# Ledger of designs, part 51: VHH binders against o26223

Target 1, 191 residues: o26223
Amino acid sequence: MKLLWTSQHIKVTVHIDGKVSKMDVLEAIKTRRSIRKYQDREVPEELIDKILDAAMCGPSAVDERPWHFIVVRNREMLEKIPEVHPYGAMVKDAPVAIIVCCDSSLEKIPGFWVQDCSIASQNILLAAHSLGLGAVWTGVYPLEDRVEGIRRLFSIPEHVIPFSVIPLGYPAENPGTRDLFDPDRIHLEKW
Below, E stands for the ipSAE of ESMFold2; O stands for the ipSAE of OpenDDE; V2 stands for 0.75 times the mean of E and O plus 0.25 times the DockQ between their complexes.

## First folded at step 3 (VHH)

Design j26 (framework vhh_7nfr_2; at its last look DockQ between E and O 0.02; V2 from the best seeds 0.00; counts 0 for: pae E 16.3 > 2, placed apart)
Fold by ESMFold2, look of step 4:
Structure j26 (fold): chain B 191 residues (1-191), chain A 126 residues (1-126)
Amino acid sequence: as target 1 above (191 residues)
Amino acid sequence: QVQLQESGGGLVQPGGSLRLSCAASGFTFDDYAMSWVRQAPGEGREWVSSISWNSGSIYYADSVKGRFTIARDNVKNTLYLLMDSLKSDDTAVYYCAKAYSETFLTSYEHYGMDVWGQGTQVTVSS
């Protein structure tokens, strides 16, 4: 790469012969959609490892890192999730799901674990998207029936709180990009 | 102002190959996604392929997948379409298009494109 001293900030991009570069972060955020239909295609363990690495890169309150993850590939278990999670019907059709949990014994500041696990969950969605996978966040917490149902299904101990169930796989649908910008939600200086 | 100029079209026999180029000027080329769209006589516009604004992602219509290759050169501000194994159904005017926003458009047809070239004719004799 060559930069000329007469230019302050010249953007130089090396075009690599028709090969696709990694997805830009703003592109990933703007193009990620909830995907609820998946191909009959296995997701390699390597990709799940990359997604969970990304999940753990999120910030947390006082660096408490309260998250734990359950990786579910067993067909029988995936098929049981809709029995306790009525809006999780697509999970039975996914090749794999990730359950994001909070271990309350790791909290350093009470009550911030929801933000912590939300950040981890969003990172899972973005990382999956960047790897060519589709995913959707299905809510568990704060709905107590769902929390207890998932806890029972996966033998989650009482001090651990299941937060979300995220099915994922290679997408079998493309819902397109949405224009959700709403300037009425922006307040300058004060309300 | 903003200009897109396609070139490289022509008459080709079935099974042949052709390389289309699109020279871009008047905007910061590597800030925008780019697409190829085609229109056969008497038909609507058919999306062919798209490439993200900063070398991100590439998408193809099912009708051309495995035969066409989209590429961009952000140093030369040029978009390319390498067309291989051409068929009579590929006969059309091919347009280069600039995305309406800085966001890459995945597999949408020509949705969200605001500037179009004049087109270059590709004719595959059958």
Scores: ipSAE 0.000, ipTM 0.092, lowest interface PAE 20.2, mean pLDDT 82
Fold by OpenDDE, look of step 4:
Order: structure tokens, then sequence, then C-alpha cells
Structure j26 (fold): chain B 191 residues (1-191), chain A 126 residues (1-126)
């Protein structure tokens, strides 16, 4: 009979000396999945700040940077989002959500704001994943009922367009990895 | 070369305890999540437990929850599995596995692991 140990005898040495995520960009992109189940655990403000910083680092048309972000932690508000977003049921279970919006008054060229906010939204997802969080992109624009629903809930001005709702939390599921590479979608020089 | 080496397996009676160790080398240990996976004779691989790089996240299979404890020492580059209240059904080869990243944890399946040890035999028998 080998050595008997009890759980209390295990000493865990954890180096939390300012070390940040080591996930590289390609890994983040390749392994990211939509996460719709979350742990009953709060997300530190520091992580949200890092995510928002990343969200603002993407390119935008002629550098117009039309994006605004609403950070929602209020439980009552989180629970109301599914009422106006039928595919946002998981939002009520998340400790925090980020609403990505466009301020149309900041647009320099009409229409590119959709691309700009998409880039910002994707950066949120990648940053969250790299930091050990799960997230999912729930589309708001261009569905009018969702746009107006979110607008009313959060008193968003008429010139500001809600684009996406992204719940975030520590993941409580593992959906697995996917290989989505399709060479048939690649065309050389011409279609 | 990236390498994982398990140790600590053996024969134990039901209700007994074992401590497995996994020595890691050839990579920055504290950059990666780690997992234990086991395989019983004639069965497929079963995920047992995972731990993030900084031990901030820990997961257990329902079959071992409350009995097993995963831990790591990032200074010693070692992963541990403390197994208490062992049952006959715990008999298996236990593998240490490295995740692709620090935050890519296997919580329910043994996917997401890119390096495996040779395994250590655990036999629970009266």
Amino acid sequence: as target 1 above (191 residues)
Amino acid sequence: QVQLQESGGGLVQPGGSLRLSCAASGFTFDDYAMSWVRQAPGEGREWVSSISWNSGSIYYADSVKGRFTIARDNVKNTLYLLMDSLKSDDTAVYYCAKAYSETFLTSYEHYGMDVWGQGTQVTVSS
C-alpha cells in the first residue's frame, strides 16, 4: 500500500505574479467557441477593461471609430434582455454583458459602421476567450424589433444604434473544437 | 522535447488513497492547463479532471467529484491527482495531458489535449 495522502496535504504553488494569458492570436481564433453557459462567478472589472481595450483596437473606416459600449451587470437589466431578444436567453445567466453600439454622428462614410462594430464585437469575443472567459455574439442589428427593444431598455438615443449583445462569464461548458477550413471557399486570382 | 511522465500508481484496497504525479518537461508548464484522463480495460478514455495554468479554474467528472483533488506546482512543473475513497470502478490507466493553452480546459471530454504521458496503472481491488 503506497503513501496515503489527504486533500489537505496537497500544497498548491500558484504564481500569480502579474502573469497574463499566453494564448496566441491564432490559437484564440482557432479555439474560440460560442459559450452560452456560465459559472456562478463574477467577472473582475480588470478583465472587462482589457476586453474593452481590445474592442477599441480594431480598424475602422477612415478611423471613424463609431463604437460605444454599454457594460451591464445589473441583474434586473440582464434578465430583461431576453424579453426583447428571443435568442438572448443565456444573457440572464451571465454575470455581465457588453452591448456594442454605433454612434451615427461619428460616421465619416455611411454604412461602414456595421463592419466597424463587427470587428469590435469579434475582438471582444477573442479577448474574452484569451482571458479564460466564455462569450457569444447575439445579433441585434439589423433586426428592427431587437434594435428597438434594446434601445428602449437602455434609453439609447435615436442616433445611436445597438448592434450586438455579448454576454460574458467563466465558461460552464465545453463545446469542443472544430475544423472549419474549407479549401473550396478559396479562389486563386479569380472566381 | 515536450514530455509528460506519470507516477504514483499501484494496487490499493477499496476505500484507500493514492497520489499521482505528473512531471512535465520541454515546455513552459505554467502556460498551459493540464488534465487527468483515465482508461479502464476495454473502455474508452474518460476525462477525470482539469486545472488551469494558475489553478483559477478546476473541473471534475461527476464520477470522481468529492473524492479526487487535482493540483499543480508550477515551480516544480508537476501535476497531481489526489485520489481518496477509491472504488473498484476507478481501476484504470491514468494519463496526464497537456492542453493547447492555459485557458483551454477540458471539462467534459478529453479533447483539447496535445501531449499525453505514458500513463500509470491504478488498480483498486480487495
Scores: ipSAE 0.021, ipTM 0.354, lowest interface PAE 6.3, mean pLDDT 87
Fold by ESMFold2-Fast, scan of step 3:
Structure j26 (fold): chain B 191 residues (1-191), chain A 126 residues (1-126)
Amino acid sequence: as target 1 above (191 residues)
Amino acid sequence: QVQLQESGGGLVQPGGSLRLSCAASGFTFDDYAMSWVRQAPGEGREWVSSISWNSGSIYYADSVKGRFTIARDNVKNTLYLLMDSLKSDDTAVYYCAKAYSETFLTSYEHYGMDVWGQGTQVTVSS
């Protein structure tokens, strides 16, 4: 069993016999969960660098790669995010958050930046998970109040659109793995 | 048909305790996170607590933290809310609902777009 109770409120995944269990890609995809509780423990800059490197490796519409990232570690700034994001309460308890942004000046084809930034956001979640961290995507775009709130809070220029806020840290919860395979959604040869 | 049935409410004095139950049917209970939500007379709905399918993630509203305990029994397809140290401000109709654990739009605190039960009335009064 890989799940241990470290306290009544915290569940931790542990490596067995000092050997690090390396996740393959399919395991990483299937076991990644949204994590909204974090240990009071710093995330090294080296891990953030690896996550952002992975974020920039996704496919992009006509290779426009419009993403920019803001790394937020300042506690006062993290504490203000819930004031402009109604479902971002957990961000104030995270050691770090990444804000995924679109620089519209880099856009080569109208509208596809949403898919580009979605890909970058998911890559952040997967990379964090592969490195033993937990993260959650809190949506900003296309909700105008959230977009403008985040823009104002982080002094984001008008030509740049905040897309998502992703708090991350060492997980202090283990929601377990979901079984979501639904064969009724698969059609062979025709609808 | 998906159905949620709350029970266990009643009249209780301040400082008392109640245990609410929510019996689930018509869906695979183990596949879903579950929430308790309440609505006081003249007020909007307020999220109270949520629990993941395996009880590995548990969340409480600040107003109830330390006084309420959420639990589930996946064999019986039942969600529980154990309420201790009840206050007059806890007076409300209590509803159970499916929770959205993997949403990027909202969080466990979201309600209003899923199947709701009928509710069970809790009245805290002298």
Scores: ipSAE 0.716, ipTM 0.860, lowest interface PAE 1.0, mean pLDDT 88
ESMFold2 (binder alone), look of step 4: mean pLDDT 81; pTM 0.831
ESMFold2, look of step 7: ipSAE 0.000; ipTM 0.120
ESMFold2 (binder alone), look of step 7: mean pLDDT 81; pTM 0.835
OpenDDE, look of step 7: ipSAE 0.000; ipTM 0.257

Design j27 (framework vhh_7nfr_2; at its last look DockQ between E and O 0.30; V2 from the best seeds 0.00; counts 0 for: pae O 10.9 > 2)
Fold by ESMFold2-Fast, scan of step 3:
Structure j27 (fold): chain B 191 residues (1-191), chain A 126 residues (1-126)
Amino acid sequence: as target 1 above (191 residues)
Amino acid sequence: QVQLQESGGGLVQPGGSLRLSCAASGFTFDDYAMSWVRQAPGEGREWVSSISWNSGSIYYADSVKGRFTIARDNVKNTLYLLMDSLKSDDTAVYYCAKAYSEDYGTSYEHYGMDVWGQGTQVTVSS
């Protein structure tokens, strides 16, 4: 089987003979999808380490780097997340989840930690995708009930704010690729 | 492909009751929060109610609180809305909706606005 598709900015060729075109950054960004179905297969610690390394490489306001991460592999704990997160049903079936947190004691400029933790969350999704995994961002902040629920469930101290829960695993679904380029949203020189 | 099929609407007098159903297919129903939204002629969509995957979290718009009950049957892949004490202001096309596939932080008031069906017409008048 030879899969070839092109869009305005991406072209990928995959050969059934075991050769795969290298996924560049643009391809990773454009082909990443939220994945909520996972194979019953463990994710190696080495891959989690690579994902967390990538998460910490984003830009950060005044280089405050406020992010902390909780890696959850315990099945009983994963099964409790949907009790405090209405969109977290799929976490029960994931082999692992990463909780992205802000340590407010590291905050140098008020409010920018949200952008810092968003960058870290997106880097987790892109890194997972580039490594052949699927993941989904499930929002926690700024929804107070979810923040408090996750805090209590994982014994997170009061100065730390849970931002997102990202289950991940080897994908058991393929939702296909989205074509979202809209030139009407681009303004030249002026609005 | 995602499919949502609403039914159960009709003409009812003020103070009456109706039960709406939404049959879901093409996705794993119990992975998603589900919502009911409505649209009156010439108006935008108004969120009515939402229910989490396990029925553990349920939310209602202030306009319907105490009169409507949302429920789901994950074995039958069906969402329900029981409407009691209907008012003329409840006249609208009612749609069921699932959470968006790339949504990461939808508030409970905007659960699933992802509408796929034709809706079911509810008319409250004498």
Scores: ipSAE 0.373, ipTM 0.692, lowest interface PAE 2.0, mean pLDDT 86
Fold by OpenDDE, look of step 4:
Structure j27 (fold): chain B 191 residues (1-191), chain A 126 residues (1-126)
Amino acid sequence: as target 1 above (191 residues)
Amino acid sequence: QVQLQESGGGLVQPGGSLRLSCAASGFTFDDYAMSWVRQAPGEGREWVSSISWNSGSIYYADSVKGRFTIARDNVKNTLYLLMDSLKSDDTAVYYCAKAYSEDYGTSYEHYGMDVWGQGTQVTVSS
């Protein structure tokens, strides 16, 4: 019996008309895509606040919550990010970017901050998508040149590590949906 | 279904040139870094080159640096490898490979690959 997995093309109707379509969590996860093209439209502060709230709701190792967030709207600064981040070209076209950082002084267990900041970053992406925005995760850590570049650019202290740069904006592209389910990656009870 | 199809391989003399192409389908091409990997007879797979989604970052193995050029056309969903000054040691099956996850700016030299093409044979011989 060939299980014909009918790829139901979930048409993510990006309602362009300001109506924040409420996505359930599974829909947000499944339909989220990296968005690298943005409309010439400002993102309201209220949406950024919601996104940051979501970013702080994720779990962290022993509840250490090591994350800090730099919200960047200044055009000059946005335009400088690509100079130190090779994958940050789209940042210059975004109305806003969030830089996720780790304060090492808040770490309780060494090394778990990467997971913590990853969770925060992913929550930013999901929240953005659920709010009708597009975003992309651009990695900073662990690449030394990017870490130092972002550090210098934003005067980030030595005990704070920039982790990711996430540009956000209203999407100017629709990359479509992906079916990434792979049953071969699922192991029952043991490998 | 994610698919990669290489083409452009063949027999060339030392010092010759080839252009490989890889046609990608079944995924959003410009979301992923792409790589070329080769395998010589009796040898393991050797990473050759990688390119980020927007061509902003490009990496080469030392063995091909200065001779090979990786490029991509995101409109055509095609990856290229321009090979100049070919040597006998470049003889191998050349594979196109897709990055495991969306490109968020990691080192491409060690990027996990989840999809491979069937490969195209490159033979450099006098």
Scores: ipSAE 0.007, ipTM 0.237, lowest interface PAE 10.9, mean pLDDT 87
Fold by ESMFold2, look of step 4:
Structure j27 (fold): chain B 191 residues (1-191), chain A 126 residues (1-126)
Amino acid sequence: as target 1 above (191 residues)
Amino acid sequence: QVQLQESGGGLVQPGGSLRLSCAASGFTFDDYAMSWVRQAPGEGREWVSSISWNSGSIYYADSVKGRFTIARDNVKNTLYLLMDSLKSDDTAVYYCAKAYSEDYGTSYEHYGMDVWGQGTQVTVSS
């Protein structure tokens, strides 16, 4: 129900580690790292709502917005992901995971849904980071064994394509930032 | 500087056992999946086994399944390969390898490894 969701959002407030949603966007992009270790600490629904709001703010081909999100908090379901995802073991240790999916019935321009869902996935990573959370993108599409495994595990219909599984939680590691700028990758005017 | 140093190789009889170790330094060891890869004389590299950062997902090549055990100790920053029932076909230089940190979980089997050790020789004499 829309009314139920609205009343829940109105009653919630957020505080995260003394940073009240004020991280600069360039700082967020430069300092985000893949986080695979999480504290034993619940992630409030309000933070998940903010992350998913951010996920849906990305551009999409002809504004098709083909994305759907499955929020997984159930311990038994999180623990089953390693059965179908070779690098998804950390998902069982996360308090929550978000599965980014494409609903192919929403696709307006064939083949751009991958870009659309990639944008949503990256926005999830950045939003989580800005809220004091750590996350990692674990690839599902285009690896067919992973696609079918996740589809089966979460009862995802055939016209919906699971794209990524993103476990997240308060980080229990700090890998530090990396200096990845490479001016040789920049071409002025032509190749 | 990322460093991987293999040890524990040597000469062993068919049917014997050997334990390989790979000491890791210069990076946060338990952020990465790790693999063993081997190369026999005159051949290309052959993937042997991979293990996720927390040992929750483990894979073996068919040629070693049931005989080799991969393990890791994230406190000691060490990767292991416990080799049992060794055959002459297992003779090779064995390399330790680590996965990329900003990888979408594509470091599977022999894909997506960015740093390799110097190798340790295993020789199974007939």
Scores: ipSAE 0.018, ipTM 0.406, lowest interface PAE 6.1, mean pLDDT 84
ESMFold2 (binder alone), look of step 4: mean pLDDT 80; pTM 0.816

Design j28 (framework vhh_lunsekimig_d3)
Fold by ESMFold2-Fast, scan of step 3:
Structure j28 (fold): chain B 191 residues (1-191), chain A 123 residues (1-123)
Amino acid sequence: as target 1 above (191 residues)
Amino acid sequence: EVQLVESGGGVVQPGGSLRLSCAASGRIFSTYALYWYRQAAGIERELIASIYSGGSTNYVDSVKGRFTISRDNSENTMYLQMNSLRAEDTGLYYCAAEGTDFSYESLHPSDYWGQGTLVTVSS
């Protein structure tokens, strides 16, 4: 019996475009996949607001909550992201992207903003998935060239650090789910 | 966009050798993991060899000791040296590339695929 690997299910219900979508939290975590192909449909502002609300609900070291978000819908700006981000080619085809940033003036404990912004980024991915959208986390920090490229492109101040670029849209692909459980990575009581 | 093109397939006698090449157009960065998959008739496509950005390699047991995967990042090319070929090695060989950058989440199993190259080991 593998009771150590069971967890409770919590169902999340949201209304999207007159339809109801339901997904357990565990199901959302296990079925979320990176989505890089999007339908040519705009994402309603209401859904972006829900996603950003979820992003800000993550735990934060010493409650510093250093995250700021840039919502990009301008097509010409989205088309410029691949010029400064080598893995961001899909962004030009997305209807919207969210740039997760750290305002270093809000940092209370050195270095933990990376964890804070990682949590915010993952919450964006999970929230998007639960709302019937697809998204992918394209990394910026700690790659200096990407950090400076994104900063210049979006006029981000020196005290603010761009952390990730997350394009979002209605998915135009459906990758299979993954079985990533590896018991060799689990050590009981000691190494 | 990265495109992968395989070459080097053909007909070979049992016990013979072949070297497959996978050339990438576009960019292969140091963060890419590169893979060789084999598709035999009636069998699902299986991962047979992998090489990570740092040069570490893995092989499925059936080819370990006979096949060697390598990469040349300066030429954007990956190789599969196949020695002591057996009839069971017959199949379509696909190269694939996957981002392993901890800041970039790749598609599973791979972000990019080649078209496949046929290897036939005649008996």
Scores: ipSAE 0.007, ipTM 0.184, lowest interface PAE 9.2, mean pLDDT 81

Design j29 (framework vhh_vobarilizumab_d1)
Fold by ESMFold2-Fast, scan of step 3:
Structure j29 (fold): chain B 191 residues (1-191), chain A 123 residues (1-123)
Amino acid sequence: as target 1 above (191 residues)
Amino acid sequence: EVQLVESGGGLVQPGGSLRLSCAASGRIFSTYAMAWYRQAPGKGRELVAGIYSGGSTSYADSVKGRFTISRDNAKNTLYLQMNSLRPEDTAVYYCAAEGTDFSYESLHPSDYWGQGTLVTVSS
């Protein structure tokens, strides 16, 4: 198909099991899968920094950018997360987790912080995937018990709302491809 | 290994009530999220209600205010109190346990399933 030759792609370099590969943006989006099993390997600080940089590059309503992040590497703290949230072994088995939070004092338009933090969470997942890591978004907000459990466990102040917990690591599983395109969900010109 | 056994299903008239129970074996009940799913004739399985190990609950819109999910960790038993039953509630009801987060990114996969209990709402 000659139409494929006219496409412009942005390439991202990734590390997969010590190997370097390149993935375009569409490939990254289409091949990202939730990963719940991790290798017993440290994730370098440099990769976490790159992931958090990507997280903060998401669009934000009226540019309020209310997100804050807690990086958890302490094994004992990771092991306590399942005690306040019904997470499986994935969180305790992960070498690192990122907690996405909203600082409500930064909110400029009511309610849009949920979308802002969702965008940041998705960027974390995509950036992790592009760097050869696996991650999964575990829900915190709007589940009140989880919100208060995480708040207490990590000493999060009242004006800050924990939104998601995202364990990350080098993947120890390889989920198959998903074919999710459904043309019946696309309407031209009108419903 | 977790084994789940449902009970309490049966025939009930519209407007009636039933209480379903799910007995869990194994050491993991208190740490697992638990859920009730149902499968109506000719339909796929759908989530009815979920309960986290900490006690937080979630309900399908069609059952909010009518059904109550609860758990007794000391007895390793999950319950579904079903009130104001309607013919549309007729289904096989399944107990499920999940060792992973069944919220959002879990896409509702369950690690363990019971065999199901039939609920028929008919006059």
Scores: ipSAE 0.015, ipTM 0.207, lowest interface PAE 7.0, mean pLDDT 81

Design j3 (framework vhh_8pnl_2; at its last look DockQ between E and O 0.01; V2 from the best seeds 0.00; counts 0 for: pae O 15.0 > 2, unsure alone 60.3 < 65, placed apart)
Fold by ESMFold2-Fast, scan of step 3:
Structure j3 (fold): chain B 191 residues (1-191), chain A 124 residues (1-124)
Amino acid sequence: as target 1 above (191 residues)
Amino acid sequence: QGQLVESGGGLVQPGGSLRLSCADAGRIFSTYAMAWYRQAPGKERELVARIYSGGSTNYADFVKGRFTISRDNAKSTLYLQMNSLKPEDTAMYYCARSDHTESFYLSDSGMDYWGQGTRVTVSA
């Protein structure tokens, strides 16, 4: 199927627990929760495209943008992920997962690709939430067994490092919001 | 997995004191932020006090100077010392724990844990 990329502004519209709401950026950041239970409902390709567009818009060290993404919809492949990721059981129940990878050949400054791929991963979570989807970041790097397991499962080349596996779908749970503001972590002018 | 059990509520006269306890039999207690919330009939649930894993604390303005939150990591217990109690403090008090719900390491964890509450009534 042909993919059309646009620079149009994305309307912030969220489907939460069967309800439709509109939220600004701060509300999206504060209300996003990890979602591990999904409806038995396919995610349209157009929403995945919007999520990946957002993922690629993040900052990166020296603008190296080393990220590559694998979109997994094949049920048999999704069912194999828990075999190589001990805390990835929920991936079996997701209609789709995105694997965030670093292509080391694109790295311009050593070591910053971890931050680049973290930014891409968080943007995927926020974009999914803004579009009425739920997602969770399941960590791969820096755990060598998980990295090599995912590499083998998806035929990822040795110069490419799988960073995270992010299952997503329409949410079938609502864990509520967290109040995390801790003023003791804020220092004015000096430590 | 983790069950939070509140205790220590009861009936007390204005100006009296109570100490609430919250026992957490679940996971590694010291790694979590813990909080006390309260809800009076017909009102929304509101934050009373919070304690972070490092021991720093936050208090709602309406209890500052009267209530003290503390934790005993060895006993896996959270406390709320309530002094100079007022009729306005009458509510169900809830213990809350933020689990590894946003953990990408223990990514199978999916729940914030809430207790069932303990009732505090301040009346003459």
Scores: ipSAE 0.337, ipTM 0.703, lowest interface PAE 1.6, mean pLDDT 83
Fold by ESMFold2, look of step 4:
Structure j3 (fold): chain B 191 residues (1-191), chain A 124 residues (1-124)
Amino acid sequence: as target 1 above (191 residues)
Amino acid sequence: QGQLVESGGGLVQPGGSLRLSCADAGRIFSTYAMAWYRQAPGKERELVARIYSGGSTNYADFVKGRFTISRDNAKSTLYLQMNSLKPEDTAMYYCARSDHTESFYLSDSGMDYWGQGTRVTVSA
């Protein structure tokens, strides 16, 4: 447990074991880390529901909401993902993974679905973190071998594009906060 | 990919100078912030200096103008020029890149990519 100070008369409790968290949004963004080691502990379906609700709260191009999600808990299927995803070795050890997909038939403006699904994917990471879970975004699109492999493995239709695979669970590691701010990436008024 | 190899450490008298080098083999050097850290026996690792992608720098307070961090993007090499060395500067010095270097995607791994270090000894 991590005790965070918000004022001399109020204490905000942040739990790291999946219990209720009242994390400030800037704190969540700054402290979220990619987590690749998970406890042997189930993730309750209600937490997955909250995470997917958050995923769907993101903006999309003209509100097209092209996203679909596959929730994978089956051990045999989780163990097969690394066979088609070279950076997905940790997925076999996760209690659950979420596959973020684009249904191209829902596109209203061609080509913006990548931004739309990226927003949903990041919201999954932040929501998981705020609930005391750890997650990592592993990329599928635009690598065609990965797209085809995941599509085949999960029987995804040709008009649906698997975008990312996000394993998650209660974290079994704490990599700490990184200082990634770079003032040389900030340009005032022009390049 | 990418391998950080430090060099240039050694034994020096107080007031002396050393130039540390860190070669970043096989990686795109110019797109990342890089840093020097040090660790004395029995102490925690501490930041010495950082250089950002566009050349801006940040130094630990104890440096007090004695050290200069720089990079040569053409040679993929990070430097630390250390002047006016003091016995308290005795430590292992590490080159570091804080971004995940094995991922093609936006998420990070939490791994720090570190060299094996180069020893600096300042004997009084």
Scores: ipSAE 0.013, ipTM 0.442, lowest interface PAE 8.0, mean pLDDT 83
Fold by OpenDDE, look of step 4:
Structure j3 (fold): chain B 191 residues (1-191), chain A 124 residues (1-124)
Amino acid sequence: as target 1 above (191 residues)
Amino acid sequence: QGQLVESGGGLVQPGGSLRLSCADAGRIFSTYAMAWYRQAPGKERELVARIYSGGSTNYADFVKGRFTISRDNAKSTLYLQMNSLKPEDTAMYYCARSDHTESFYLSDSGMDYWGQGTRVTVSA
């Protein structure tokens, strides 16, 4: 089954039966938007697996791959996340959320885990979009209250740092695409 | 704005061990790092070991597995277990804390809080 989404005259074809979309990488990047409203529809496990596969394909510092992922489908737990994450209200409406974490014991170079987990998080967003899902990056690290809240809620060990919470679902909104290109941010050879 | 207080220094023979402690009245969280520095007579202060609130660690080259930095969040205490001590390890050892969230800012000049130090003397 194919779903067609139109945004600013761009047609995006998405397969909702677990098949990979024909969306190319540039199209995925350019048309991706934060989605905060979701349909009352479950996300197949097959799609989550594809998303997590993509999440683990990003580069990391000296190939340290420090990331771990908590997949949350339990409704009670999803509903508790907004209690510790003030800007995570949409999580309670999502059928699933992925919590991206860093295992510090896997770090080879201290501090690069933020970049590593960011790359993983972005890949989740892009993969979700390419598969016809909507997602949003809700930041956890480096905010103390959010980190500790998520840690307690999910019993995350001290050496593991929750980084982001990413709710996912079939989109119930279409915010359209936007042009974010800004030539004033490009400097040639020197500042 | 907690004061750092070091303890555990003393006189020890070569090959001996010491465990240094640093009491931190401040909150230990993932957004800052703690470290041990040392300064020998006539030398510049140098990093010995660093630990991030997430648990990641790094050590100076001269440590070579002899020292271990750790922390107890419940006790708000930083530790340095020093084994196989050498005369060249003789120095004033300082506990330090940085509230910086970015690891690349964590240098000697980037530490925000310092203890008064505890003296370690390694001599036969």
Scores: ipSAE 0.000, ipTM 0.223, lowest interface PAE 15.0, mean pLDDT 86
ESMFold2 (binder alone), look of step 4: mean pLDDT 76; pTM 0.788

